# Ledger of designs, part 13: VHH binders against Putative pumilio homolog 16 (APUM16)

Target 1, 332 residues: Putative pumilio homolog 16 (APUM16), of Arabidopsis thaliana (Mouse-ear cress) (q9fie9)
Amino acid sequence: MANNNSFSMSTMFNTIQEILNEEPLTVPSPPSRGGYSLFHIRKAEMDIQRIFNFMTGSEDLKDDISVLDTGTLMWMASLMTSDCDYFMVITTNKNGSKTLQKLMGMSDDMDVFFFEAIMRLFIHVMTDKYASYVTIQGMRVFQQDKRELMYDQILRYACFLAGDQYGCIALNEIITDLDDPYYRDQLLDIVANNALLLSNDAYGNFVVQHVLKLRDSRCTRNIADKLCGYCVELSFKKYGSYIVERLLEAGDVPMATVVLDLLACKTEMLIRLARSEYGNFVVCKALELTNEILTADLFYGLVNRLMPYRHLLHRSPRSKIATILDSMSVPN

## First folded at step 4 (VHH)

Design m13 (from c09 with A98T L100F N106S F108L S109Y Y111F; framework vhh_7nfr_2)
Fold by ESMFold2-Fast, scan of step 4:
Structure m13 (fold): chain B 332 residues (1-332), chain A 124 residues (1-124)
Amino acid sequence: as target 1 above (332 residues)
Amino acid sequence: QVQLQESGGGLVQPGGSLRLSCAASGFTFSTYWMSWVRQAPGEGREWVSSISSGGGSTYYADSVKGRFTIARDNVKNTLYLLMDSLKSDDTAVYYCATRFYPGSYSHLYQFDYWGQGTQVTVSS
């Protein structure tokens, strides 16, 4: 009654069972040399290919995996990690990554194979869209001794990962998940110490933005300290302006750092910033947030610098600043 | 001391062919994925092709697929790029590159080791 569908999980599971249940060649004494060596070579190649097809052939293997015995799982783990190329082809495949994540945490003995493979290929795994989730899963389910060794690798390569298109995503997931205050604080310190370089990077800016969203007061203050003197130049840039806006929102000290940079720059540069594509949002937000404390010198400092150019600001495509200034002018 | 040294570049007419080589030293070449990355004048870096440590897997940018072939010789520690049906748009400095650890085939942003580059010019 069975018509095997090559796309079904039942077909893939049966392939694994076929590998396990294959009978070896009978060995007469003395054995035939060529036949036995060729059989063993071809069987190993077929086993590796069948495991690969099983691991990558379906998006949902949870129910099928639960029926596999411990011996089968250990054998699969051993074969998948026997060669770096096999492991990477599995982990960089969307279905292979998902399947491997479901196998992780099922037994400590099996996890040794996955841990060792991840550690050998750490940078490659961490910089791939699908393979990075394998490492993240290991940090969630492995024994504490293995997790600490993985944390050490994250600390060693944090700045490099922050600059990678997929590494920055994985790093942000790890920052969110990391509950150990020692490793978490060290990782946040690395981001803060490199905040200027990362804020100007195509991917690293997302790590700085993510860390600022955590509202960690020590880390936010350290980022503000490193960006002090650079808030104006960052505000002319798309992602730099987003970071500066987050600093304005992050409390009194980071807000003061940004506003003092605005007040310290030349009038020509401040007006150019207020009329720029991204910087107008920074100047507008600085006015809005400082205006909540009407007697604050920072608000009136900005108003006094911008007011002589009110008519020029009205003629820009960015009228929000001009609207705020109009609300402060005497209508006599 | 990791060293990557490209050669085989030069001036060629449209439709011509070139074979680039990259001599690697100072690391266990056979355990590393290797890549070719190019940079045209006034443009950013563009990933061209990658090859797995054992040579069993190869990957190509859509712009070169079917025209270029990446290969390696692990005994000679040498990476190759065979370039057929060259077009003016292929004019660039070609770099061989690798990661500190094996792997990461299509990520042109963060290679740890780079060669000095070899100029390929496809013109009139």
Scores: ipSAE 0.000, ipTM 0.116, lowest interface PAE 16.3, mean pLDDT 78

Design m14 (framework vhh_7nfr_2)
Fold by ESMFold2-Fast, scan of step 4:
Structure m14 (fold): chain B 332 residues (1-332), chain A 125 residues (1-125)
Amino acid sequence: as target 1 above (332 residues)
Amino acid sequence: QVQLQESGGGLVQPGGSLRLSCAASGFTFSTYWMSWVRQAPGEGREWVSSISSGGGSTYYADSVKGRFTIARDNVKNTLYLLMDSLKSDDTAVYYCAKRGYYPGSYNHFSQFDYWGQGTQVTVSS
């Protein structure tokens, strides 16, 4: 695989095609309501405009919402969710999203409308900058049965969401919030099982980085296992190098996985890595951590291979590796 | 009482195949990285391959990549090395080695805290 990022994008494109085929973008327009007077038609149009203005207004709506009776709240929820286009216009608006989040959790009867709308438009909501926070709020305030159905959707679309610029942010927040061990462990397993693909993705790498920050030993070992053999390749890349550095910091077994990859590569590749823009930080951290945690064989394995080339390393930006090597010299 | 016992070595023709086994006992095999290391007559030890505790990750020396496959069976506490397309320069004693967590010596092979007795592989040419 010459271009892992290109391959990852191709895989994500195929997933998008499948999702778009399953989920229509809009719902069919409701049948016209014959028999209404012009007054009733105009009142409905004015009500829609009032709701949009109320929901998308920049003013503090806390006091306005708290004074509304349950009948008015139910009417608003019903109207906002009566058409997918109405719901999306509101949820994709910064203020509309924020106002919806305040309405959620106020009434179980209202939450049914919001839940059903979110479920119908799940991918569209989750991949929008502002609408994704509506789904996150639902997972915090809805009844347990509704939250579990939303967790099922997250598991189904986890890899696709990880590859999206806004979906990856929402997914990371859900991973942080998710304390149910059944769903949490399944979600972590999906990330770990796809760690190589995600680590090479423009957005998926942020999900792998976030999961490693959780310090879950089982998941971290599973990620290390999937990235084994690829640590040198990843270390030449900006975000790949960050992932490899996290593995070095994650304990003896993940650290050994990375260092053994470094020791298994050809000397010319190791020196090129040590002199590279991102790889020098990986090699430096490998030296520092193997020295600090008393894995002397791994430390001296690296030192012995780098030492003959310390003069080239001194000519590299931020010669910290060369400084470490020089500290190991003994007088003859 | 950690014990590692290799088997499966022998005499083979160039281009032939062998499967080495290492029976492990006295420790929780499934939690440790395992490796194969070889030593040719009159030469120093050469690292050949390593496998992660769960078996999902494998590493190979450049000299054996594409020809050798390392595997493990955590239920049977057994490590394997499948050697294909054997060459005369693969002639060596092959050792099963267990990784330690905190090796304290300044030798690249002291990362291994226990070694088997070795099994001889001879590729005739």
Scores: ipSAE 0.000, ipTM 0.094, lowest interface PAE 24.1, mean pLDDT 79

Design m15 (framework vhh_7nfr_2)
Fold by ESMFold2-Fast, scan of step 4:
Structure m15 (fold): chain B 332 residues (1-332), chain A 125 residues (1-125)
Amino acid sequence: as target 1 above (332 residues)
Amino acid sequence: QVQLQESGGGLVQPGGSLRLSCAASGFTFSTYWMSWVRQAPGEGREWVSSISSGGGSTYYADSVKGRFTIARDNVKNTLYLLMDSLKSDDTAVYYCARGLYPGSYRHFDYAMDYWGQGTQVTVSS
């Protein structure tokens, strides 16, 4: 029906939007099945409240439960994961998240309940400030089979998470922590393949910046390839200029990609960039680095384009470019 | 409810001009990049042009550079495509889309989340 790989991304995007737009079903006070007495329902509700108070309360309450047997801990894990709303209230609470992280890894049997709840609520958990750390902890302490299924979910939703305020932070933590070279390389490839989109995104740019800091040669070259032709446009923007500066610092090939984009643009555009709030730092760094590593053809290419406008650059309050140009010898 | 409605297509002779319009509703138009995408009979979708949310940045496919101009009116919530020096190869259904071409065909559909119904442009003598 669709032989284009881009259709899979569109389908995934629609699935993500559907998950985020879905309202969790509230559990009615009386259970619909099992013929439970009102007494048993109220006891369960009180026990849920007790668990909630323990999970989200002060450190003192934790000591009261430290002597509980395995059966009680299993019952607690089952109860707190039985309802998506209850699990989310606990995991999105600062203390609840921290307490849950301490319970994870204590028992493989308990971890099954936590794993299943995390997998059911994966996007919701990963896009919350406190709940995302529950998922990160699971990736550290769960059995290998569960961790691999969680890595698969990270790969599936990586681009979406990169665009989220908290998801991008969690994704960067995962990229840093990820020991498995297969999953690490796949995740880096997803970031590189989406580098143009992410570099123009309010949060995705932080993921691109983080990946560039890793100094992975293959990934950095792939990012440079995807941003080739767009380095001037990005350099006019605050976070785009940071990415371009990182490419300039990342080695000869990424540096050349940026400088060649500068040399390919119209002189009027290059002068506008050199005088702009963010672009002046890019042009200055390009001059400094091409001079420093003695890439004379690129250095003099930039100097020759900028020299006729040296006076305009001197009148720019944030530019250091004019000082560099002043130190240059005129061609014989 | 997001809606995109194209208009302005038709039959023109080679070398002629057309102006396409896209009326947007159901979202804050001024905060989104907008694009034009075309599809010729029996061929896949081809990105044509994109414009930034404020109109300050414009991008064009090599096949249309110097001939087409993308523009927007954020007060009227309307996207435009001004098409000059039309060629027979420009014959296609032209779609208004919300989003930016990501520079990669791999993520084309993901970058553009809502599409209009399209308007037919036929360049023929």
Scores: ipSAE 0.000, ipTM 0.107, lowest interface PAE 19.3, mean pLDDT 79

Design m16 (from c09 with L100Y Y101W H107K S109T; framework vhh_7nfr_2)
Fold by ESMFold2-Fast, scan of step 4:
Structure m16 (fold): chain B 332 residues (1-332), chain A 124 residues (1-124)
Amino acid sequence: as target 1 above (332 residues)
Amino acid sequence: QVQLQESGGGLVQPGGSLRLSCAASGFTFSTYWMSWVRQAPGEGREWVSSISSGGGSTYYADSVKGRFTIARDNVKNTLYLLMDSLKSDDTAVYYCAARYWPGSYNKFTQYDYWGQGTQVTVSS
């Protein structure tokens, strides 16, 4: 039927369209702005500046938070979340992000303001270096109903976030921290289903690498299945070669998938790969691992194809392949 | 093969109650947002209700809030719609629909799977 690349592109396209067509979230009423005189408008602007200064000030002075009364905390939460631009200015500031993280989880009533603001600005928050940690903190400290909605948003935007320079970092931290098997397994399935697209992406490759390091057997096998037929192509690329090396290390089935791709390609392509800047490490590892686990058919399949060209491999930079092949010339 | 099979429809008097069920097969039900969508005779599709994949979040059209309750059983792969205080305006074919990505409930072309529908008639 449809391959996973085509399906993944369609899914990503649909996700982007859904972002553009999102219904506004219901939020707690902001402080009344109706009927404000110029005096009240200027006072509100001064209060916003005071909150900003407090939120973005030195960490050492934030012990003040523990002594603030509930009314002051609720007022601060309401005011800082009343405007999307203002909330983003606070959350994208290093100190503002850290201070907001300390306020989260202190009160369910206050958390409603932070939750609604995060959900309204989800992609903007998740793709910022400092603001993304506000969302991660919410997933750790909010009530279960709010955390579940945030997990649903992560699932929804996972591929988009994986392709972002800061989103991929936040997504990897969420993957590591997420203990709920239902949401964790779904997130891993999304990564696996999109493994070919992500492995060829400037940032998405880091998500695939991270997931492979978790040593989740089911997810790793799914990734291997999606990358089957593409292992040679990926091995010519810096980050693609890292992913293929991880598959070789991940157990018998993923290893066999990679080695069978190597054996299926033309000899000229295999030799070019073995002499390439990144592919030589893949071919070397394939030889070492197939020999180590006594997978004789796969090991000797590789040896037989490489051996006639061992003289070319001796001239290749940093290659250990020639050394392995030379050891086969003297039977045990 | 993916299937969504609705049941529980029928003729009911105004003020009555019905329980609709949707049996899902051929996909990982627990990973999908589930929705009820209705279509009255001669009218377009109208979104009724949605429930998140884990069941913790529910959403309702203004026309049914306080009268309808959406629920799911991920062990049984079944979606439910409990309909109380039924009105003549609730007369429609009710469709079960599955969507992997949460989003605008009115984007019917972006739903992944649809059932065949079950007829609900509210009439005296």
Scores: ipSAE 0.000, ipTM 0.123, lowest interface PAE 18.0, mean pLDDT 80

Design n01 (from d05, 16 letters changed; framework vhh_7nfr_2)
Fold by ESMFold2-Fast, scan of step 4:
Structure n01 (fold): chain B 332 residues (1-332), chain A 125 residues (1-125)
Amino acid sequence: as target 1 above (332 residues)
Amino acid sequence: QVQLQESGGGLVQPGGSLRLSCAASGFTFSSYAMSWVRQAPGEGREWVSSISGSGDSTYYADSVKGRFTIARDNVKNTLYLLMDSLKSDDTAVYYCAASEDWLSYFSTPESYDYWGQGTQVTVSS
């Protein structure tokens, strides 16, 4: 296709704007950096410049938040959430994000402002490195009714977030934090149902890997089921091989799924995999684990397929496979 | 020779339905992930939906979830997009695209191996 650059940030931005049914986000120019002491902010009428300077100032000033009166805090919350663009300027700033996180959970009345702002810009905040932490904090400290609405949005956008460079990180933290079995199980089901596409994605593979590290037997078996027939193809790829290695480590059933895929492929392809940059680690791990777990039929199935080609595997200077095979050719 | 040929576009009123088809030839269709990508007047390309080679995994842009359904027929080498409850914002040229690397909506245009010529969808009262 001759048209390039059309599927990049602009496409993602347009998708987000259509989803939210909002005007395209216009980032206002950051307020001029004048600076006011906390004393002046508290005494005087708070304007956008004063709030910005307070929110984005140095970490040392954040300890002073506890001395602000309730009226000042409510005024700050109301003003900084009155405009979506301004809220995004604060939340995408490293210090602004941290300061907002400290303000959240202090009162239910104040949290309403933050919750409504987050919900309006949910995808924008979830796909930013610093703003995503504001949303995660809301899921930890807001009242249950608000948290459930936020979890509903996570379920709706899970696949999109999994494919984003910052969204995948935020999604993994949310997956770890979810103690509600209803939302946790639905989110894990979405990841498992999309495991093949995610395993081949630049960022989604990290979500699959993270979920496998949880050692949730139901989800792991569902992932193994979805990747069944594709384990050899995935093992030739850098991130796919990591996922296949995790399946091998995840218990008897996922291990068997991977090993049976290896045994089902043509010998020529198995040897090619064993000599490949990433696949050699998969074949080596399959041999080590099947030997250790006493699955003799699977272990010897692999050994018998690889042994005639031992000389080719020895020509790979760092191949542990050749070392394992050599130990089997000389009786103890 | 590899070809992707879209059809089924047209003029519909808001709330209407359309079915888009993409006929594929010249490659092993079942080995390729297939996607629908649209481009509205004056806008960049927007990913709409993707389906894996087997048909087991599907992805949708949030703007179309619950309204559109992607499907494939590996015997007929055809990709489908079933569009329900159409809105004026759905007005665009719709392209089908193929990738051997199991592309999702996270991928750049350079990631697609083959593109169709596109079919126009216009939603207006």
Scores: ipSAE 0.000, ipTM 0.110, lowest interface PAE 21.1, mean pLDDT 78

Design n02 (from d05, 18 letters changed; framework vhh_7nfr_2)
Fold by ESMFold2-Fast, scan of step 4:
Structure n02 (fold): chain B 332 residues (1-332), chain A 125 residues (1-125)
Amino acid sequence: as target 1 above (332 residues)
Amino acid sequence: QVQLQESGGGLVQPGGSLRLSCAASGFTFSSYRMSWVRQAPGEGREWVSSISGSGSSTYYADSVKGRFTIARDNVKNTLYLLMDSLKSDDTAVYYCAASEDWLSYFSTPESYDYWGQGTQVTVSS
């Protein structure tokens, strides 16, 4: 149950790369290349290095796998999951991840080995570019009891995964794929409850953005509620401004939450926001959307507060705010 | 028998650098997310930085981004905080903290399973 040693994994990875770079045999009448792989797997001399070479090879191994007997497949599954480093070297390799995904779902007995390895190495697997797809595949093809335990792990580590460069991508795919209402709603609730912190994070903001794109009315309103009072502060920040723009686009209620925050702040702060690098896009979008959907009180509330400072807004680079205001007023 | 022991604190001038260490024992270090939390005189505890069990993911408070680097050595069971461009506002007792469950990684002291004794950092001209 001991966790992976990154130094051991790196050493083994280098050894496997050297094996993969060996030149193929060039004899005039050999068996086909696929025939040699099958002979290696069936021989008593086969060790983990040959299994790794087979798993990480660039060929489409679907046909080779289909001719292997159950005993050979069970032996391979048992051996590649017998050590955390062995499993991680295979799953973090692009071809190894793809080959393992093909083996998953073929046998419930074999899936026990893969499931236990994934559960032991959950964070390491979920935060790797290629290994995370192995976990996603398990959630699609394993039996319901195993999938539910994997969902529980996703719920447990959701915020951590959201903050990781690869974990956020995997988490977003899981959110999209998850059809069980209980686990889906729990996961969406975790994202919404942490929306303020995630919206300020370099990777977590992509999770909040992704969830908002799902157009789940309950979750979107929960996110808007958690960000209420903070929309102006977030709009000055690069990642926060992206989220606020998505809330403006997410329907009448989230849009109103953002616009009411803009209207609640002091005029000096609103003008500073309208002239800022990120906030000008938020104010511009608020004006465009409130005008488009004919929310006259919100639109004119913004216009009335910005109009006296129109001359300052004309000095803002890449801003359309002054142009919108000009369409509502005659030149002085 | 779980212990977290901080070291490397001291007095440094503004713009200076310090390296804090936290030696861990009595638990499987690589299974825990490790954090640095500080407490300035007369103030509450402020989260500074966190690092995942594998070391692949790091997080920083806005006040220290670009100046501090968190790192770990799972072979030596040691957590580090490399502090550069120190400011008077960085003056605090720095605590090493361990958490097995990171569902609320931006959370309160209750989210942490184990705490060290702390090491004093004073930034003064």
Scores: ipSAE 0.000, ipTM 0.100, lowest interface PAE 23.5, mean pLDDT 79

Design n03 (from d05, 20 letters changed; framework vhh_7uia_1)
Fold by ESMFold2-Fast, scan of step 4:
Structure n03 (fold): chain B 332 residues (1-332), chain A 125 residues (1-125)
Amino acid sequence: as target 1 above (332 residues)
Amino acid sequence: QLQLVETGGGLVKPGGSLRLSCVVSGFTFSSYAMAWVRQAPGKELEWVSSISGRGGSTYYEDSVKGRFTISTDNAKNTLYLQMSSLKPEDTAVYYCAASEDWLSYRSTPESYDYWGQGTQVTVSS
């Protein structure tokens, strides 16, 4: 797709101008009890539809709408956030989400409407592919007091978000962006404390992988402690093996945790792991790293257990384990 | 208008290396997730690698992990794919792709909205 914007800037301006010409620059609120005539209800519904079309049809709004006065922007923000369902329809729309992100940070007064709407719908916004971007943008552009309240919500729901298809993506971006030591350390602690659950989850494993890539030594050690006893089980799995490989690379203590799990399992299980689709990478890396950093007891512990089965490992098409073992054997 | 232009393709021998470049115009990287997607002769589109528009997160298809490296140069508005240890099965047209969702990192080809014209990579047997 060479062109994604089908709604012209001229059409957008005409739509906004038509709305403004018919309504005063005041914050519209739906009636709590019998406040509007049928005529006014129909007019408000039409304005809501026009705002929706405007929000979902244009990619380049910030420069154009910057010429609108604060009252007009406040009216639009109020209208967009007047109903939870309406706000969600806009935020879950790809262009609507993008347009909202451009509006955020333009005015502290306007941001109050967006902040309150996000906070009311926090889980729904954070678990949607496009709406989660609106929350992330708020964490980047809102005033510190609002950002701290949003961080509190992330801490509260971190484990749930990690298990969601879109929530895990948003959580990872928040972890990367978060520079406040208090909230960052708390969030990393939540991930580490739940590492076993998350490593076995369809989406949570991506959060554990992401955190390990940050190379935070305290968090990595805590993850290793929680995964102790489970490294062999995880290594048979595609994403579990990635987590275990990251632990092997993460320093002496996490590496030792993994290797000791390998040494503690039954020989039949270790050989099956070494020949498995994903586990062979783990066993190979364990051999390479224990040899490289001269942890002789761990290295030879692995070699001595694998060596009797060298011939079976040679018949495994993707394994480099046999090559390492061959370099250690001397003909008798 | 957003435009993506790929270069750097060519003929290489197995075990060789190539660097693909994608020059982007009409947007900044921080607003988009970027990806490399390939199509082998007679096969469907296959996602290869993604990078967050902010450059912090990189993701790879299993068959290329450890051999390919995705990166960006924000000052030049250019996306790269450094390919090493190339195999005959890497032969494909490689497309640069962009998504307005900069959180898209483990994305399927269908999740990307903007595409370049592609550059041919041929690995001789």
Scores: ipSAE 0.000, ipTM 0.210, lowest interface PAE 15.2, mean pLDDT 79

Design n04 (from d05 with S31R D56G D101S E110K; framework vhh_6fv0_2)
Fold by ESMFold2-Fast, scan of step 4:
Structure n04 (fold): chain B 332 residues (1-332), chain A 125 residues (1-125)
Amino acid sequence: as target 1 above (332 residues)
Amino acid sequence: QVQLQESGGGLVQPGGSLRLSCAASGFTFSRYAMYWVRQAPEKGLEWVSTISGSGGSTYYKDSVKGRFTVSRDNAKNTLYLQMNSLKPEDAAQYYCAASESWLSYFSTPKSYDYRGQGTQVTVSS
């Protein structure tokens, strides 16, 4: 039987919520703390402010950065990553994120600082609109050993990220970029195995839609299998109907899964779906795509179920289904 | 429920070799970085080695570099530690561990959320 997936997922979500609900260490840096003189503390604060102003400035910094020596770049990287709150303030700033992305990949020694900071703050970075692109850049430019550890974190938190408003966007970028077949296949398997949960989620549905657009036949078939029995329910919903339409377009096996769900439901439900705001597009597409030699039985199964209610379909604002049915009956 | 079970410890003479194994269950093993940690009598937990989820990246405590090799078999959900040229200071209870801490790759992990009951390594003449 199925393992304790719900327990593991619940534990993961609880841990992540605890991490996100932790206030980042609030910034009260009392000048007398840390055993250093006030001058040393104030100098560090001034240096931090200078780096912040440089990083968040709106000028084109490409040429400025290219003339900096390795020592200066290492010093900047060290200061930017010295404190979690400071790193987050830079990476969540639109200009700071862009500037940091330009610094990444310039040297392996410098990238160690950025990698460690990203890994320490992984969930916080990945669920922010601007900071998530810093992680994406790291996955593009860091050395293989660092990229593999970042892939491990993506696999670990994939479902949580899929359910987040910014995490789902970042996850889709990573799915598109990921050319390592081991990590790509694992990530696609996680999406497919959770397709029902994600298809019903406010943000996770965008991840399912994105994966279906890749037209990976194995993954698409696995998604169809997980959504089997739920295609009618999904088709009444805006984004669920988009997912079902993509399954209809994805080949004979996914198409058959959808159509068999339509044929298995009660007639009243099928007619209600055909007349609904989103479901009418699903039923119409099912009719169009099943009108093939290989799927003639499915096509005529749908026609035979809908034909007795042709007059109700004609009276609906959505009459395209009725038009298709009309083409099958040759009155005169 | 996460379960980690170590085996392969024993008594060995200085300069000898041992191979430790750790059988893992209750989590997606291939997605977790795994750790070997040890504890000598009257000492705290000491990090020994880290291996990435894929097995592509490995890290070692300076004193064991060149002598110890960590590896994993994701198909078998098993972690290994090959220990060569063993020294008296290597004598300890060895634990297989997993951590939620992402800092553990380049720094000593702050905590190990999961660890087994350990396997004893004794080095004596």
Scores: ipSAE 0.000, ipTM 0.264, lowest interface PAE 13.9, mean pLDDT 79

